# VH-VL binders against Sensor protein CitS (citS): the designs that were tried, part 14

Target 1, 196 residues: Sensor protein CitS (citS), of Halalkalibacterium halodurans (q9rc53r339to534)
Amino acid sequence: AQTHEFSNKLNTISGFLQLGKIDEAVDFIQKERKIQQEWIHFFIERVNDPTVSAVLLGKISQAQELGIDVDIDPSSQLLTPLQERQQELLVTMIGNLLENAFDALLASGIENKKIYISFTDMGDDFIFEVEDNGPGIPPQLMESIFEEGFSTKEGTHRGFGLALVKKAVHELGGAIFLEEGELGGACFVLTIPKHE
Below, E stands for the ipSAE of ESMFold2; O stands for the ipSAE of ESMFold2 at other seeds; V2 stands for 0.75 times the mean of E and O plus 0.25 times the DockQ between their complexes.

## First folded at step 3 (VH-VL)

Design C08 (framework fv_spartalizumab)
Fold by ESMFold2-Fast, scan of step 3:
Structure C08 (fold): chain C 196 residues (1-196), chain A 121 residues (1-121), chain B 113 residues (1-113)
Amino acid sequence: as target 1 above (196 residues)
Amino acid sequence: EVQLVQSGAEVKKPGESLRISCKGSGYTFTSYWMHWVRQATGQGLEWMGNINPSGGSTNFDEKFKNRVTITADKSTSTAYMELSSLRSEDTAVYYCARGLRWGSKYAFDIWGQGTTVTVSS
Amino acid sequence: EIVLTQSPATLSLSPGERATLSCKSSQSVLYSSNNKNYLTWYQQKPGQAPRLLIYWASTRESGVPSRFSGSGSGTDFTFTISSLEAEDAATYYCQQYYSYPLTFGQGTKVEIK
């Protein structure tokens, strides 16, 4: 439960990015979690929303701390301005999808843990994808994972993340899909209309 | 065997719309992006757009914005490309191609055979 | 938009000769996160769909003869056919997958004399 400390770090990073202080943001992240400067420059170049950038950078940093390798599709971009509510809910959805992937990978016992991220906005939708190389989700459970309180881990209190994502995306008029990933892991595809 | 099979040749008049299909087989259709690439006679390759078959979300080259529509039917493992307001400049061979997202390579490793489209009056 | 410029436009060579094709990108396609170049080479014979030959700038696709190779990084890439065969007469395209819109070079036509 170190949410407060993590949130404060994200706020600091977000603040630097909002002020156009890329070098300061890079230095802060590198000192905290040894994240590469290239990630920060990538997000500044590809994402026009500082808050979304800060959340993604924070999650990449958290993944590194957990021994999880993150690869983002370099063609990714999010250049269309987000409405306030879209931004709030997208940040929440990104956080919950990545947290779910972290939990699945850590529980899997897999030695080489990887998460793949892609996002684009060159059509009518904001598209966000997260794929992990974990055990995936059995077809019979694909609908159940979005139900409030669902968990396949006995005794866990984590069952709200994916339900929150589904609720948030539906509020924005979008949808979430779960598919088998290229490497057999879970692949979540999130679509949000640019305009309602 | 992994393959993409496209619909047959089309002859259209200016102002009409075309719709061509691309059926995938031998792989998990929703695990790969599907791209559309065209080639005018004697010219190079031109990327038009792509679709994630899982959600149906698309990306397009700005040049084709408002004329191109890409869709996918997961139940038949078939992608479709529709191009409206046809002009003689749209005369080309249209290809679908599978795009790998993750893994050991990032490339269009499987291509359809191509669909010849002629637009003339 | 990333522009890929291929040269020469046409190469006319005899069997057994070395073919060297250039592809220059207006922007770097080297991804620092994984240290890979998002550049691909395709072969297209008349009346056929393109065929993947090289990905990651230098990795040969399965089933592609060893006489085909790719090299380079960032903005400057080379595709080489070490000993040209009659069946290699084709147009060769480079493509970048680094940034949208995805783009191809204009192609280099390799002709056998």
Scores: ipSAE 0.546, ipTM 0.783, lowest interface PAE 2.3, mean pLDDT 85

Design C09 (framework fv_spartalizumab)
Fold by ESMFold2-Fast, scan of step 3:
Structure C09 (fold): chain C 196 residues (1-196), chain A 122 residues (1-122), chain B 113 residues (1-113)
Amino acid sequence: as target 1 above (196 residues)
Amino acid sequence: EVQLVQSGAEVKKPGESLRISCKGSGGTFSSYWMHWVRQATGQGLEWMGNIIPYFGTANFDEKFKNRVTITADKSTSTAYMELSSLRSEDTAVYYCARHVKYSGRYYYMDVWGQGTTVTVSS
Amino acid sequence: EIVLTQSPATLSLSPGERATLSCKSSQSVLYSSNNKNYLTWYQQKPGQAPRLLIYWASTRESGVPSRFSGSGSGTDFTFTISSLEAEDAATYYCQQYYSTPPTFGQGTKVEIK
């Protein structure tokens, strides 16, 4: 039920944004006390894709319910129209990277859980970055997650969702990179070409 | 600590192309944004673009769209900036620069190359 | 794009004097989500690359002398050298990283008389 309610909320927000009903979308979101005014203005001005906006807003709401602080870099933008398949797979990648961050933070026992999101489309590629302040990826596993055909859903790597992200990014001709984050946790960066 | 070393001065004619290099040393080359910034003589600084060396994909200011190409070679820890269809207004000192920590999110620069002087003159 | 305007263009002072430089932004670079100002200050001496002095409007970079400081919020920023030394003769630039593309002010030249 909660899943259906969440999906219905995302559909409503997406519908308002797709129809250019910005005021109605803003009013709907503002009635969700957990979403800050600043983020609403950000999405209206800096993200032209209604589906991506809806998914990110939904994930921010979910994070707040879980006691996780989410911050989006103010220089972020997505102004270039996405092809249907790019949008579908990007939404899947965003979802999986954020779910992985949620899982890692909730399992960590850290009191001040944080996620930082950044994205840009200024050049020939869409670049998307997710960083958390969790325990990160063990050094001995970092190489394994980049090996061809490696699955992150096996054994103790279950829940990372990285195999789905790798598959999606490769289908779009892109790449994914793991770095040690500024927040002390994992930092995933992915790139997707605007034109194949 | 991290250092950036750029290629030497260039003298070009209008219509030609420019290619300058920036070699990183100390620290991980692929783990930071590499920015390109230029400065005309006695003038202010102008951001041109950046690259994450790992991906080899670049961002750039719309002013340089269709003229600038930013690339990287991880095997030599070197980033390149090419600028085509040169004009006299492209006469400037060109800098490569990067942020200390991994920074796809922050576009300020704490380590700078020494600069490459480029003169475009007929 | 965000436009940064610096003043004065040139400042000529004696050693030991206080230097005060201004940087004004065409729109706010204060991010309400984290309450931080996305503004830096760089020093550039003739024939040299810029050197980062201040980031987040008021945080001094490691190794930068305490006489250098930054203040301000939103659209109005100040860079101060509390007691000018001969080595401080340079052009100083502000830069914003709130919005893309990142942009720089046109600089203030500090000269020693």
Scores: ipSAE 0.470, ipTM 0.746, lowest interface PAE 2.7, mean pLDDT 82

Design C10 (framework fv_spartalizumab)
Fold by ESMFold2-Fast, scan of step 3:
Structure C10 (fold): chain C 196 residues (1-196), chain A 121 residues (1-121), chain B 113 residues (1-113)
Amino acid sequence: as target 1 above (196 residues)
Amino acid sequence: EVQLVQSGAEVKKPGESLRISCKGSGYTFTSYWMHWVRQATGQGLEWMGNINPYGGSTNFDEKFKNRVTITADKSTSTAYMELSSLRSEDTAVYYCARGPKYTRGYGMDVWGQGTTVTVSS
Amino acid sequence: EIVLTQSPATLSLSPGERATLSCKSSQSVLYSSNNKNYLTWYQQKPGQAPRLLIYWASTRESGVPSRFSGSGSGTDFTFTISSLEAEDAATYYCQQYYSYPLTFGQGTKVEIK
């Protein structure tokens, strides 16, 4: 794993975007085949927060290295400025939801692994959705997966990630839901109020 | 059959605390959220909070967060709601209600019979 | 918090008549990604606990008679009883589960003449 070098690449991209150097950011991505140039154009146009963009790009790149296809709904947008705490917690929630999806898909043995992401700020709330085509969550575990320390095994993999997401979204006055998705796996939906 | 059975009526004085129990039966207690909802005489329904009985995580309406405690004992399939620093405006019928699996969101499909609480000096 | 406003406060109708109840939300409870409205309807008869009738704004709970229906999207919702029966005398509440805290409307009382 060369996550240090990868993190530096994301910081470089974020730096170019922060300075309005779009052409330089695009050129950098085009030379890094593991990050698709189409993603950069999407994020420049549709996401107003460089930190959120960097995290999503990093997770997309990680998914590609793991053999997982990631699609983002083309109507997605996040143009409303985030408060500092909203940004910090949203980044944490995005990371944990995507890591949960990666783990489920890698454990499944499914040949064509897929994640679908959508997000919007076109109402009074920020809404973020992550869906996978994995085995889903058994009905008897649906509520317990958000519990701190939850595990279906004795101690090697625990449900801390989802418990952390629930804690974070509640701190922001929002909610997290499990929904029926189109891909047949787990579908997590976050809602976060723009204003307190 | 699925049912929720609550503890009996309470009469309290201002400043005291109350504790209401809600015992579930006929289903897997830890697989459902437990909500607490109150209703003053002749008034509408007011959501107070909920708990995941598996590990004890809770959500509250902000107006109750400094006075309410919700807990659950999964070994006895019983949820508890404690409300401190009682005032006359806390006089109400208190309900527990089960929140089913995610396909219905946090909709409440099974309710307890209600516990009447009177706060008077 | 999301505020739900129900109207009218009271409906007095005869058996066989149609009852139409309104619930308006201060903000949208429609999640665009899954196209679902996070809104439920409950029936409460005097001296009884509430009973779930409708979830996802228009999906009827199992065992609920077909005369009960829900419709609407976003901020404007309607609950309809197509042909009132004597047993339908009750107060009806809408409730949202889009965000915390969960909130109820103030209720509409349906009386049978």
Scores: ipSAE 0.000, ipTM 0.456, lowest interface PAE 14.1, mean pLDDT 80

Design C11 (from a3 with heavy chain R98T A99G K100R T101K S102Y G103S S104G Y105S R106Y A107L I110Y; framework fv_spartalizumab; at its last look DockQ between E and O 0.85; V2 from the best seeds 0.67)
Fold by ESMFold2-Fast, scan of step 3:
Structure C11 (fold): chain C 196 residues (1-196), chain A 121 residues (1-121), chain B 113 residues (1-113)
Amino acid sequence: as target 1 above (196 residues)
Amino acid sequence: EVQLVQSGAEVKKPGESLRISCKGSGGTFSSYWMHWVRQATGQGLEWMGNIIPYFGTANFDEKFKNRVTITADKSTSTAYMELSSLRSEDTAVYYCATGRKYSGSYLFDYWGQGTTVTVSS
Amino acid sequence: EIVLTQSPATLSLSPGERATLSCKSSQSVLYSSNNKNYLTWYQQKPGQAPRLLIYWASTRESGVPSRFSGSGSGTDFTFTISSLEAEDAATYYCQQYYSTPPTFGQGTKVEIK
């Protein structure tokens, strides 16, 4: 619901801007809470795909409710139009990577839970990074974590999420890599070619 | 500590191509950004582009997009920058540098020693 | 592109004196999401590569002496060397990493008398 709500808000703002109704767009944005206003401004400036923006906004809101601090690198951008299948699979991958980070952080007992997101399309590829400050993935499990049905959490449905991400990047001719990030937790980096 | 070692000085003629290497050692190299920055004599620093060595995926400043090629060999932790159609204005010291993740991908923490390139007619 | 303007071009001081360098940005590099300024300062000695001293406008890089500090927010930034030493003779550059492409100031040369 949050995703649909944010998508509708972004479409309304885009509509005002396309019609040259700048004052109406500004007024609409100013009615939001400060945190929401900041994210709306960021996505309008940096991300040309309303669906991707809506999903990220929804995930940021979800993280906030869970007590997780999410930040997107201010140099991030996604300005190249996505093909329909690329958008579809990228949204799925973003969702699964962020859900994986939420699960790891909530299980960790860490006091100051943090997720860092970065993305760019300046070159020939779309690049997306998700880093957390959770306990990370033991080196012995780094390959196994992408296997279908793998899970270290009892009683969860999360075992298929990373397998779906790997399948999606392969379908798009891309790749994914997992390592320890600067924050000391897991760092997932994926790349998707813009064109075959 | 991370250390970056670049190839030696080059003298080129206008219209030729330049290829510089940057070998990393110590620390994590695979998915961190490796950047190329140049400095013309008596002038400021200018970012050219970057690469994630693990994927071989590169970004470029639009100013250099049709002349610069950045590649990497992750097995030897070496990044390469090639600049084609050289002009005298490409005379500069060329640096490689590493970025960070959380603190900023375009924050340059470790630098190579620099490669002096002279393009003369 | 974000344009960074540094002043003065050259600063000539004696050992023990305070050096104050300015960097002004054409637009804000303050990121409201985390209240951090995406502005760095580098030191470059003759014949050497630049060395990172300060990031996030005021955070000192590990191993950098406490006499070096940064301050400011948004568009106006200051780099200070509280008590100059002979080894501090260098050109100092500010750089923004708020937006792509990252850009640098033209530098301030600090000379020791």
Scores: ipSAE 0.773, ipTM 0.874, lowest interface PAE 1.0, mean pLDDT 87
Fold by ESMFold2 at other seeds, look of step 6:
Structure C11 (fold): chain C 196 residues (1-196), chain A 121 residues (1-121), chain B 113 residues (1-113)
Amino acid sequence: as target 1 above (196 residues)
Amino acid sequence: EVQLVQSGAEVKKPGESLRISCKGSGGTFSSYWMHWVRQATGQGLEWMGNIIPYFGTANFDEKFKNRVTITADKSTSTAYMELSSLRSEDTAVYYCATGRKYSGSYLFDYWGQGTTVTVSS
Amino acid sequence: EIVLTQSPATLSLSPGERATLSCKSSQSVLYSSNNKNYLTWYQQKPGQAPRLLIYWASTRESGVPSRFSGSGSGTDFTFTISSLEAEDAATYYCQQYYSTPPTFGQGTKVEIK
């Protein structure tokens, strides 16, 4: 579905160029890049860790290619320095939670795909929230989604991502919680103590 | 329907501590932010801090962080706020309130009835 | 932190009149990534807790009468009661939730003459 969006953008640019409308092509390209620049500005001001910033920017770009609208709560902040192990595992957790949301949304057939992200370091813990507007997690699967090899698909697809998140958060002395979100999909909330 | 019921009015002396309870019913208590906001007479509303009751993880405005403790007991659906080293400036009505997720964690959609606290010598 | 300044401090009007309240923010609360203003309006009657009326500057909360509305963007916001009713006598607060800590305006008291 987002392959159609990318192709449509290229066709639009090509159309302007073929009609000799150079200024319109340039304006279109600049508008598309403005969204990425606004995210970079946000992360420079709100996130002091460049590795976490890079992962989030990469996932936002991936979501755009997939036709998924990502919104980060404007009050989010990560200004407290991360220890090396915290950074490594947090990157793993963020990546896997977002990939889980991408997979759920793409399988759903919903047209207006959304992911909501929120994070803060105001207190004694780092707190991250990831919510989608997908189908959510059936109550009977809540415990098993963190088990190694969990998958709702047949065949060769293997689901290790949430198991890795559970192991990573517990290694850091934190915890993870899953609930149905305000958008009707899955909402994952995790905490990591700043110091142990 | 979400309802938040707070403990009753209190009269305190300077230097004492204050502890207010907020019991939730009719909604999700565990993963949503529970906030504390106060309102002094002749003053505006002031956010003090919040908690995610499931984790017991609390955040505090820097103005209060060395005097405020926020806790929760999810088995009774009750959050608590304690403010230590009270001063006359702490005379206020103290509210608990819920936040949202997508629409904003600092958007307060349900409020307790308020707890009037008077600090006087 | 973001400072919100409300005006007027007090507004005394008759039933049926239009009430117009201003809220000015020291910094923009427009989040360009989703084009929403993170500005809320509350109503507070004497002896009661605040009640949420408007969020995202202009979105009416469920169950709020259509006579209440909000508008504006960036740093300048307006709250309107199109035809004042006796039950609307209250103090109205704006609040930003764009950045931490969340902050409130000092309030506008609406009185019925």
Scores: ipSAE 0.622, ipTM 0.818, lowest interface PAE 1.7, mean pLDDT 86
Fold by ESMFold2, look of step 4:
Structure C11 (fold): chain C 196 residues (1-196), chain A 121 residues (1-121), chain B 113 residues (1-113)
Amino acid sequence: as target 1 above (196 residues)
Amino acid sequence: EVQLVQSGAEVKKPGESLRISCKGSGGTFSSYWMHWVRQATGQGLEWMGNIIPYFGTANFDEKFKNRVTITADKSTSTAYMELSSLRSEDTAVYYCATGRKYSGSYLFDYWGQGTTVTVSS
Amino acid sequence: EIVLTQSPATLSLSPGERATLSCKSSQSVLYSSNNKNYLTWYQQKPGQAPRLLIYWASTRESGVPSRFSGSGSGTDFTFTISSLEAEDAATYYCQQYYSTPPTFGQGTKVEIK
């Protein structure tokens, strides 16, 4: 995912250069370098798993290309080693939750698109939160959104990823909860036992 | 409006345990972080731990990890904190507080009235 | 653990005067990713719980009078009451929520003469 998004950035730079927009190309390179350095510093301090770090960095870069502002709570930490299966499924769950947020925001027409992420391993569980400022999910649909093939009359066909998230979290002995977020959109919270 | 009501003052002896409750109203109890913060005279405020009531999962400051237990009961909208092996330096006012999400998980916007605990023989 | 040092310990002023309180952090609480300082100010009156006044160093909580303000960045922060009123007699605490555990300053007691 990191190499694919890097190729997209190279294409953007090439496009500016092909159009003779040298100042725009330079600004794009400088912005990307600055942002990536700041996030790498954060992940070195707060996240020990390189695969989780790479997925989050890739999604942050993807969000920037889509015009979506992503924040990670600065108190987040993931320092406890993940078992191989935990890492595989957690990466899948994080990716699908973020893709769901991207899709909801892009379909919404909201101008100032935001995603908020937090995670911690301070207790006996790994806990992850993903929130957007999109349209949210009506209360009567909150249980149904995790069903395979879920759709609504006015909704989109985006429910397959969430069904996968629910299956993955349950395989790890955890749970997932959906609520209305502080930003007015959807907030997904999941927990995974560390296996003591 | 969110309100947090705590159990009353307690007098304890060293070696005993204390257990205080925090009942919430006016908000979504299951989704907010519920925090415990204590205040000893002249020592300032000190975070002890928190819980997400929906999952019952709790986190603790290192200095309290093996003495503190935090639980919640969704049906009564009540969080509980138990501190064991009490010492005189545990004499403090104990507060529960809510945290936010986007604005900050450790931003304490609503506080209980406090529970005064005195540990002496 | 980030240590917050408040000064002065006590500030005794007359009504209408400007109160200036300092909070210094042992490490920066500026989150470069969103350019926000994760520092909060609380007011605590005797026998009461703390009340949130300012978050993100300078953002006033809803319903907080405009005479209260915060400023600063990184490691050095200031809380100001532009014109003291009698009801402002209280102890004021800064708190960082940049990293765990969240930590508080020791407090500044503001007294009205």
Scores: ipSAE 0.613, ipTM 0.814, lowest interface PAE 1.8, mean pLDDT 86
ESMFold2 (binder alone), look of step 4: mean pLDDT 89; pTM 0.927
ESMFold2 at other seeds, look of step 4: ipSAE 0.557; ipTM 0.788
ESMFold2, look of step 6: ipSAE 0.609; ipTM 0.807
ESMFold2 (binder alone), look of step 6: mean pLDDT 89; pTM 0.926

Design C12 (from s04 with heavy chain G99S V100K R101V Y102R S103Y Y105S G106A M107F V109I, light chain R32S; framework fv_spartalizumab)
Fold by ESMFold2-Fast, scan of step 3:
Formats: C-alpha cells, structure tokens, sequence
Structure C12 (fold): chain C 196 residues (1-196), chain A 120 residues (1-120), chain B 113 residues (1-113)
C-alpha cells in the first residue's frame, strides 16, 4: 500500500514534469510532502529526467520525516538524456545510497543529522555524490562494505544495499568510491560513463 | 613546494560576471577540497563555498548560492569561481584555500589573493 | 548558521607579554563520534593571505612556533600567544567547520606597542 501510494505520487509528478507543467508539479508536491518550492523548481530546471527528479524529491521527503537535514548542491545538474538502463540503475543506486545514509545517521545518535547530495554531467561521466555527517566507515571495513551480505551488525546482512550499488554501477561500466568528506561521515561517489 | 596561484586583478562594472582561477601545484589536486573566501577592504573573512575536485560536489553560503558557480578541472589542477550579477559590495580580495577532506576545513595552504573592484 | 564571537576586538600589548584571545560559538562544534572540536585559528598580516596556526582547537600546524596554542571545547575556545614578538602583530580569526556554511569570527587585532 505504501509502495503503491508512493509510486502513484511519483507517476503524477512525472506526468506534470513531462508535460512542462512546473506550477502544477510544485503544487502537488507541496500539498503532499511539504517540500520547499525552491528545491522542486531546481530539479525541474537542472534534472532532465522526471523519474530521477521524482525519486530524489521522494527521498528528501523521507529524510525530512526522519529528522534529517538534506542539502543539494545548487550547481548540480543532470541535463544529458539518460538511456533506459542508465535511468533504471541510477534510480536504484540513488535509493540504496540514501537508505544507507539514513540508517547510519539514525544509528549514530548525532543531534544534527545531515546529508549532502551533489551530481554533475558536465564531463565525460555522470557523477553522483552522497555524504553524511555520521560516524563514517573504519578503514578496516572499506573493502568489506561492498561485499554481498556484509554487515557491521551481527546477523542482519545490512550491507546488501551497497553490494547492489556496486553491481549496478559495474553493469554501467562505472565505479563507486568511498572518499573523505567535509562533514566527517561517509562520502560515496558514483561515476558512470555517459556512453557505456 | 605546495602552492596555490590565482589569476590577476579584475575591474568590473555592476551587472557583469567575474571568473577567477586557482591553480594548485606540488600536491595531489583531487585529495583536497578547494574553498573560496573573500575579504572586503578593512573587513573580516567571509566563506563563499567549496568544491571536492574528486567528485565535483560543492557547498555554498546561502547568500551566494544563486550567483556563485565553483568548478574544478583535474587535468590542469585548477579550480574556478564564477560570481554573476556583480554589485559594488562584491569589491573585495578573493582567496582560494585548500583543506584536507577528512579533517574538515582547516585551510593549510592559501592562494595569494585576487583583488576585485566593482564600480560604475 | 553557527555564529562565532571573538573578544576583545583589539589587544595592545608589549613584547614579551601574554596574549589571550577568546572565541565563543553559538552552537557546540564538538563532534561526539570522534571527540574532535571543528575549530581553527588563523593569523592574517596586512596585505597577506591568512595563515593556519591551530586546527582541531588545540593542534598546532607544522612549522608554527610553540608560543602559539589553542584550548577549549564545545562552545568556548581560547587562543594564546605565551610571549609576544613584534612579528605577531596581526588580526587573528577563529573558524568553525562543524557545519555548513563555514563561518569565521570577526577577528581580534593584536597590536605591539
């Protein structure tokens, strides 16, 4: 039920965006999710793929419900048309990276939970970055977190999401990196070739 | 020797755009974030924004977010800051500075500064 | 945004005297997970770029003379020059990197009489 409700809302938003009905898309999202109007217009202007926009807006709404502050770099853009498979896998990767950040922050006990998102297609690659201000990942675990079934919590297999991201990005000929971030937590960078 | 070298002084009119470069040398460019900080004559330091040259992610102070664009070119180890819709209050010395990513924004190396004058 | 308040605005002291500068944060800059204070101190002389002196509130940057030190935690920070030299005449700024936007204090000007 919740999955169908979410999908129906994304389809409605995608429909408005596809028809160039920016004001109607903004009105719908404001009534349903209490998302800032500036972010909605940002996605419409800076992200040419309605499905990617809808997924990001949905994740921002989810973060707000969880008490997590989300910043998206205002210079971000995805203006290059996505191929069908690139769109499908990018949506999956975005979802899993943000869920991973949500889980890390909720488990951390930190008072002012923050996620920073940045994306660009100005070069030869699509680049997508997700950073949190959680506890980060110990150096000893950096290789292990991408293995199927890896978990830092005994018996839970919490690492499945990152394994799925690695599989998806490799299918697109890209890579995923765990980098140092300014927020002090984990910083994941996805690189996906535009033409492979 | 690790250093950051900035482009030369600029004189602009209100409404024009500014583009300043900052070239890093003597270190791995992608291992450090690059920041932009400005200082009006006789005033304090004001952080504008930063970029991670590895991933391309950027952060800005809200007062600049609709006018500032920060980019980086890994092939030339050069960061750029573009400021649009210039106003007289944008008259300042603009600095680039690097920080070590995991250690936060401790600016250990600074550029020499670029003097920008905006007048009618 | 996190506001940093420095005091005093100006210190006028003689060579050999101790300078003590204060920086107060509107919010804690102590990150509990790594037990580090996200606060730095910079020195700026007229016509020059700032120079990093202290990071993580109390760690001295390489090559910085031992007379410079930092202390404090959470919201209250102190920067000390144990024995002033003529070359220490400058404006000193604290800066936080706990959260965006990054912010600086207004500065304390140290004058040598």
Amino acid sequence: as target 1 above (196 residues)
Amino acid sequence: EVQLVQSGAEVKKPGESLRISCKGSGYTFTSYWMHWVRQATGQGLEWMGNINPSGGSTNFDEKFKNRVTITADKSTSTAYMELSSLRSEDTAVYYCARSKVRYGSAFDIWGQGTTVTVSS
Amino acid sequence: EIVLTQSPATLSLSPGERATLSCKSSQSVLYSSNNKNYLTWYQQKPGQAPRLLIYWASTRESGVPSRFSGSGSGTDFTFTISSLEAEDAATYYCQQYYSYPLTFGQGTKVEIK
Scores: ipSAE 0.000, ipTM 0.428, lowest interface PAE 18.0, mean pLDDT 80

Design C13 (framework fv_izeltabart)
Fold by ESMFold2-Fast, scan of step 3:
Structure C13 (fold): chain C 196 residues (1-196), chain A 120 residues (1-120), chain B 111 residues (1-111)
Amino acid sequence: as target 1 above (196 residues)
Amino acid sequence: EVQLVESGGGLVKPGGSLRLSCAASGFTFSSYWMHWVRQAPGKGLEWVGNINPSGGSTNYNEKFKSRFTISLDNSKNTLYLQMGSLRAEDTAVYYCARGVRYSGYGMDVWGQGTTVTVSS
Amino acid sequence: DIVMTQSPDSLAVSLGERATISCKASQSVLYSSKNYMNWYQQKPGQPPKLLIYWASTRESGIPARFSGSGSGTDFTLTISSLEPEDFATYYCQQYYSYPLTFGQGTKLEIK
């Protein structure tokens, strides 16, 4: 519940990874007891962008604190170099999609909360997928969730998460899809051209 | 001042057609979903349908879908309801209403209504 | 279709007293902590006026004596201390699923 402290820890981890100081990043995280060592090594091996790795590791840590089980497809990889703007917007999109999943699951009252993540860059596009086992999105709300100011959260503070994702992916020449998944909740798929 | 003004109502025979208009002023018409809602004499409110800000997407209450068409003209800030194959049970006051851009909010601005009477 | 059912059909209340109006949806209108349910007030010869959205959020300019509560399928509109201008017909409405549907209305009248 310490947003400033969490951001500082995430920045420290990102800094170590950017400098190739993997052991230092692992030590930092282990002392915080936030992320398992095998997750860190998986991301270092499978994701060439240190900032993207840091964000994903941070979100896994956050899910753990919230009692949400996270599974990542073991074939996942992002090894293609990202342009600066692609990296900035991908980080924003990943953050918003996972935050949306967290909010939906926490509001659902489901005891066995689960998120499935998959990402690949083997084809012509970067593909990033987030699926939850929450209530899903009714057909009547499918278009509304991408409108600026729409909020699935209680209160009036935020309504820009999915609208920001749609804007960001369109800026990169990509697309966002809401699909049927295996877990029975919402399944968002991002596609971003590698050579925009 | 934000307002909606309906017009085009009147007396029409069964089987006839009528087009209602709703003139918008005081706000950016092309930024809002617009609705048609009707109310028969002494009865409650009944949703007819809505149209998105661009005019490219419409939703209808199934009972009206084959007989009624919603359209808009953003250059004139005007919403339309084309009614065909009218029946006595279509006699009602017809309101246009503005839906807020955000899902789940209500219809926050309504017109004064225009009366349609279907009788021989 | 989601059917919205109000009770009572009419209610007689004295000035200064509390009025409570109920609305039941045939299925839940709750998604991610938001109830897609609104309340409207309609006076004779006038269009409806939005009072409450998201089941409990008061529209701008609506007096504090109006409050909404409930979640899922069961909702209540409360007027804490009736004033002369409050005698009207009240409607609940769901925005969860097309077609949009209204309750049949509750007429609030002077006792």
Scores: ipSAE 0.000, ipTM 0.457, lowest interface PAE 15.2, mean pLDDT 81

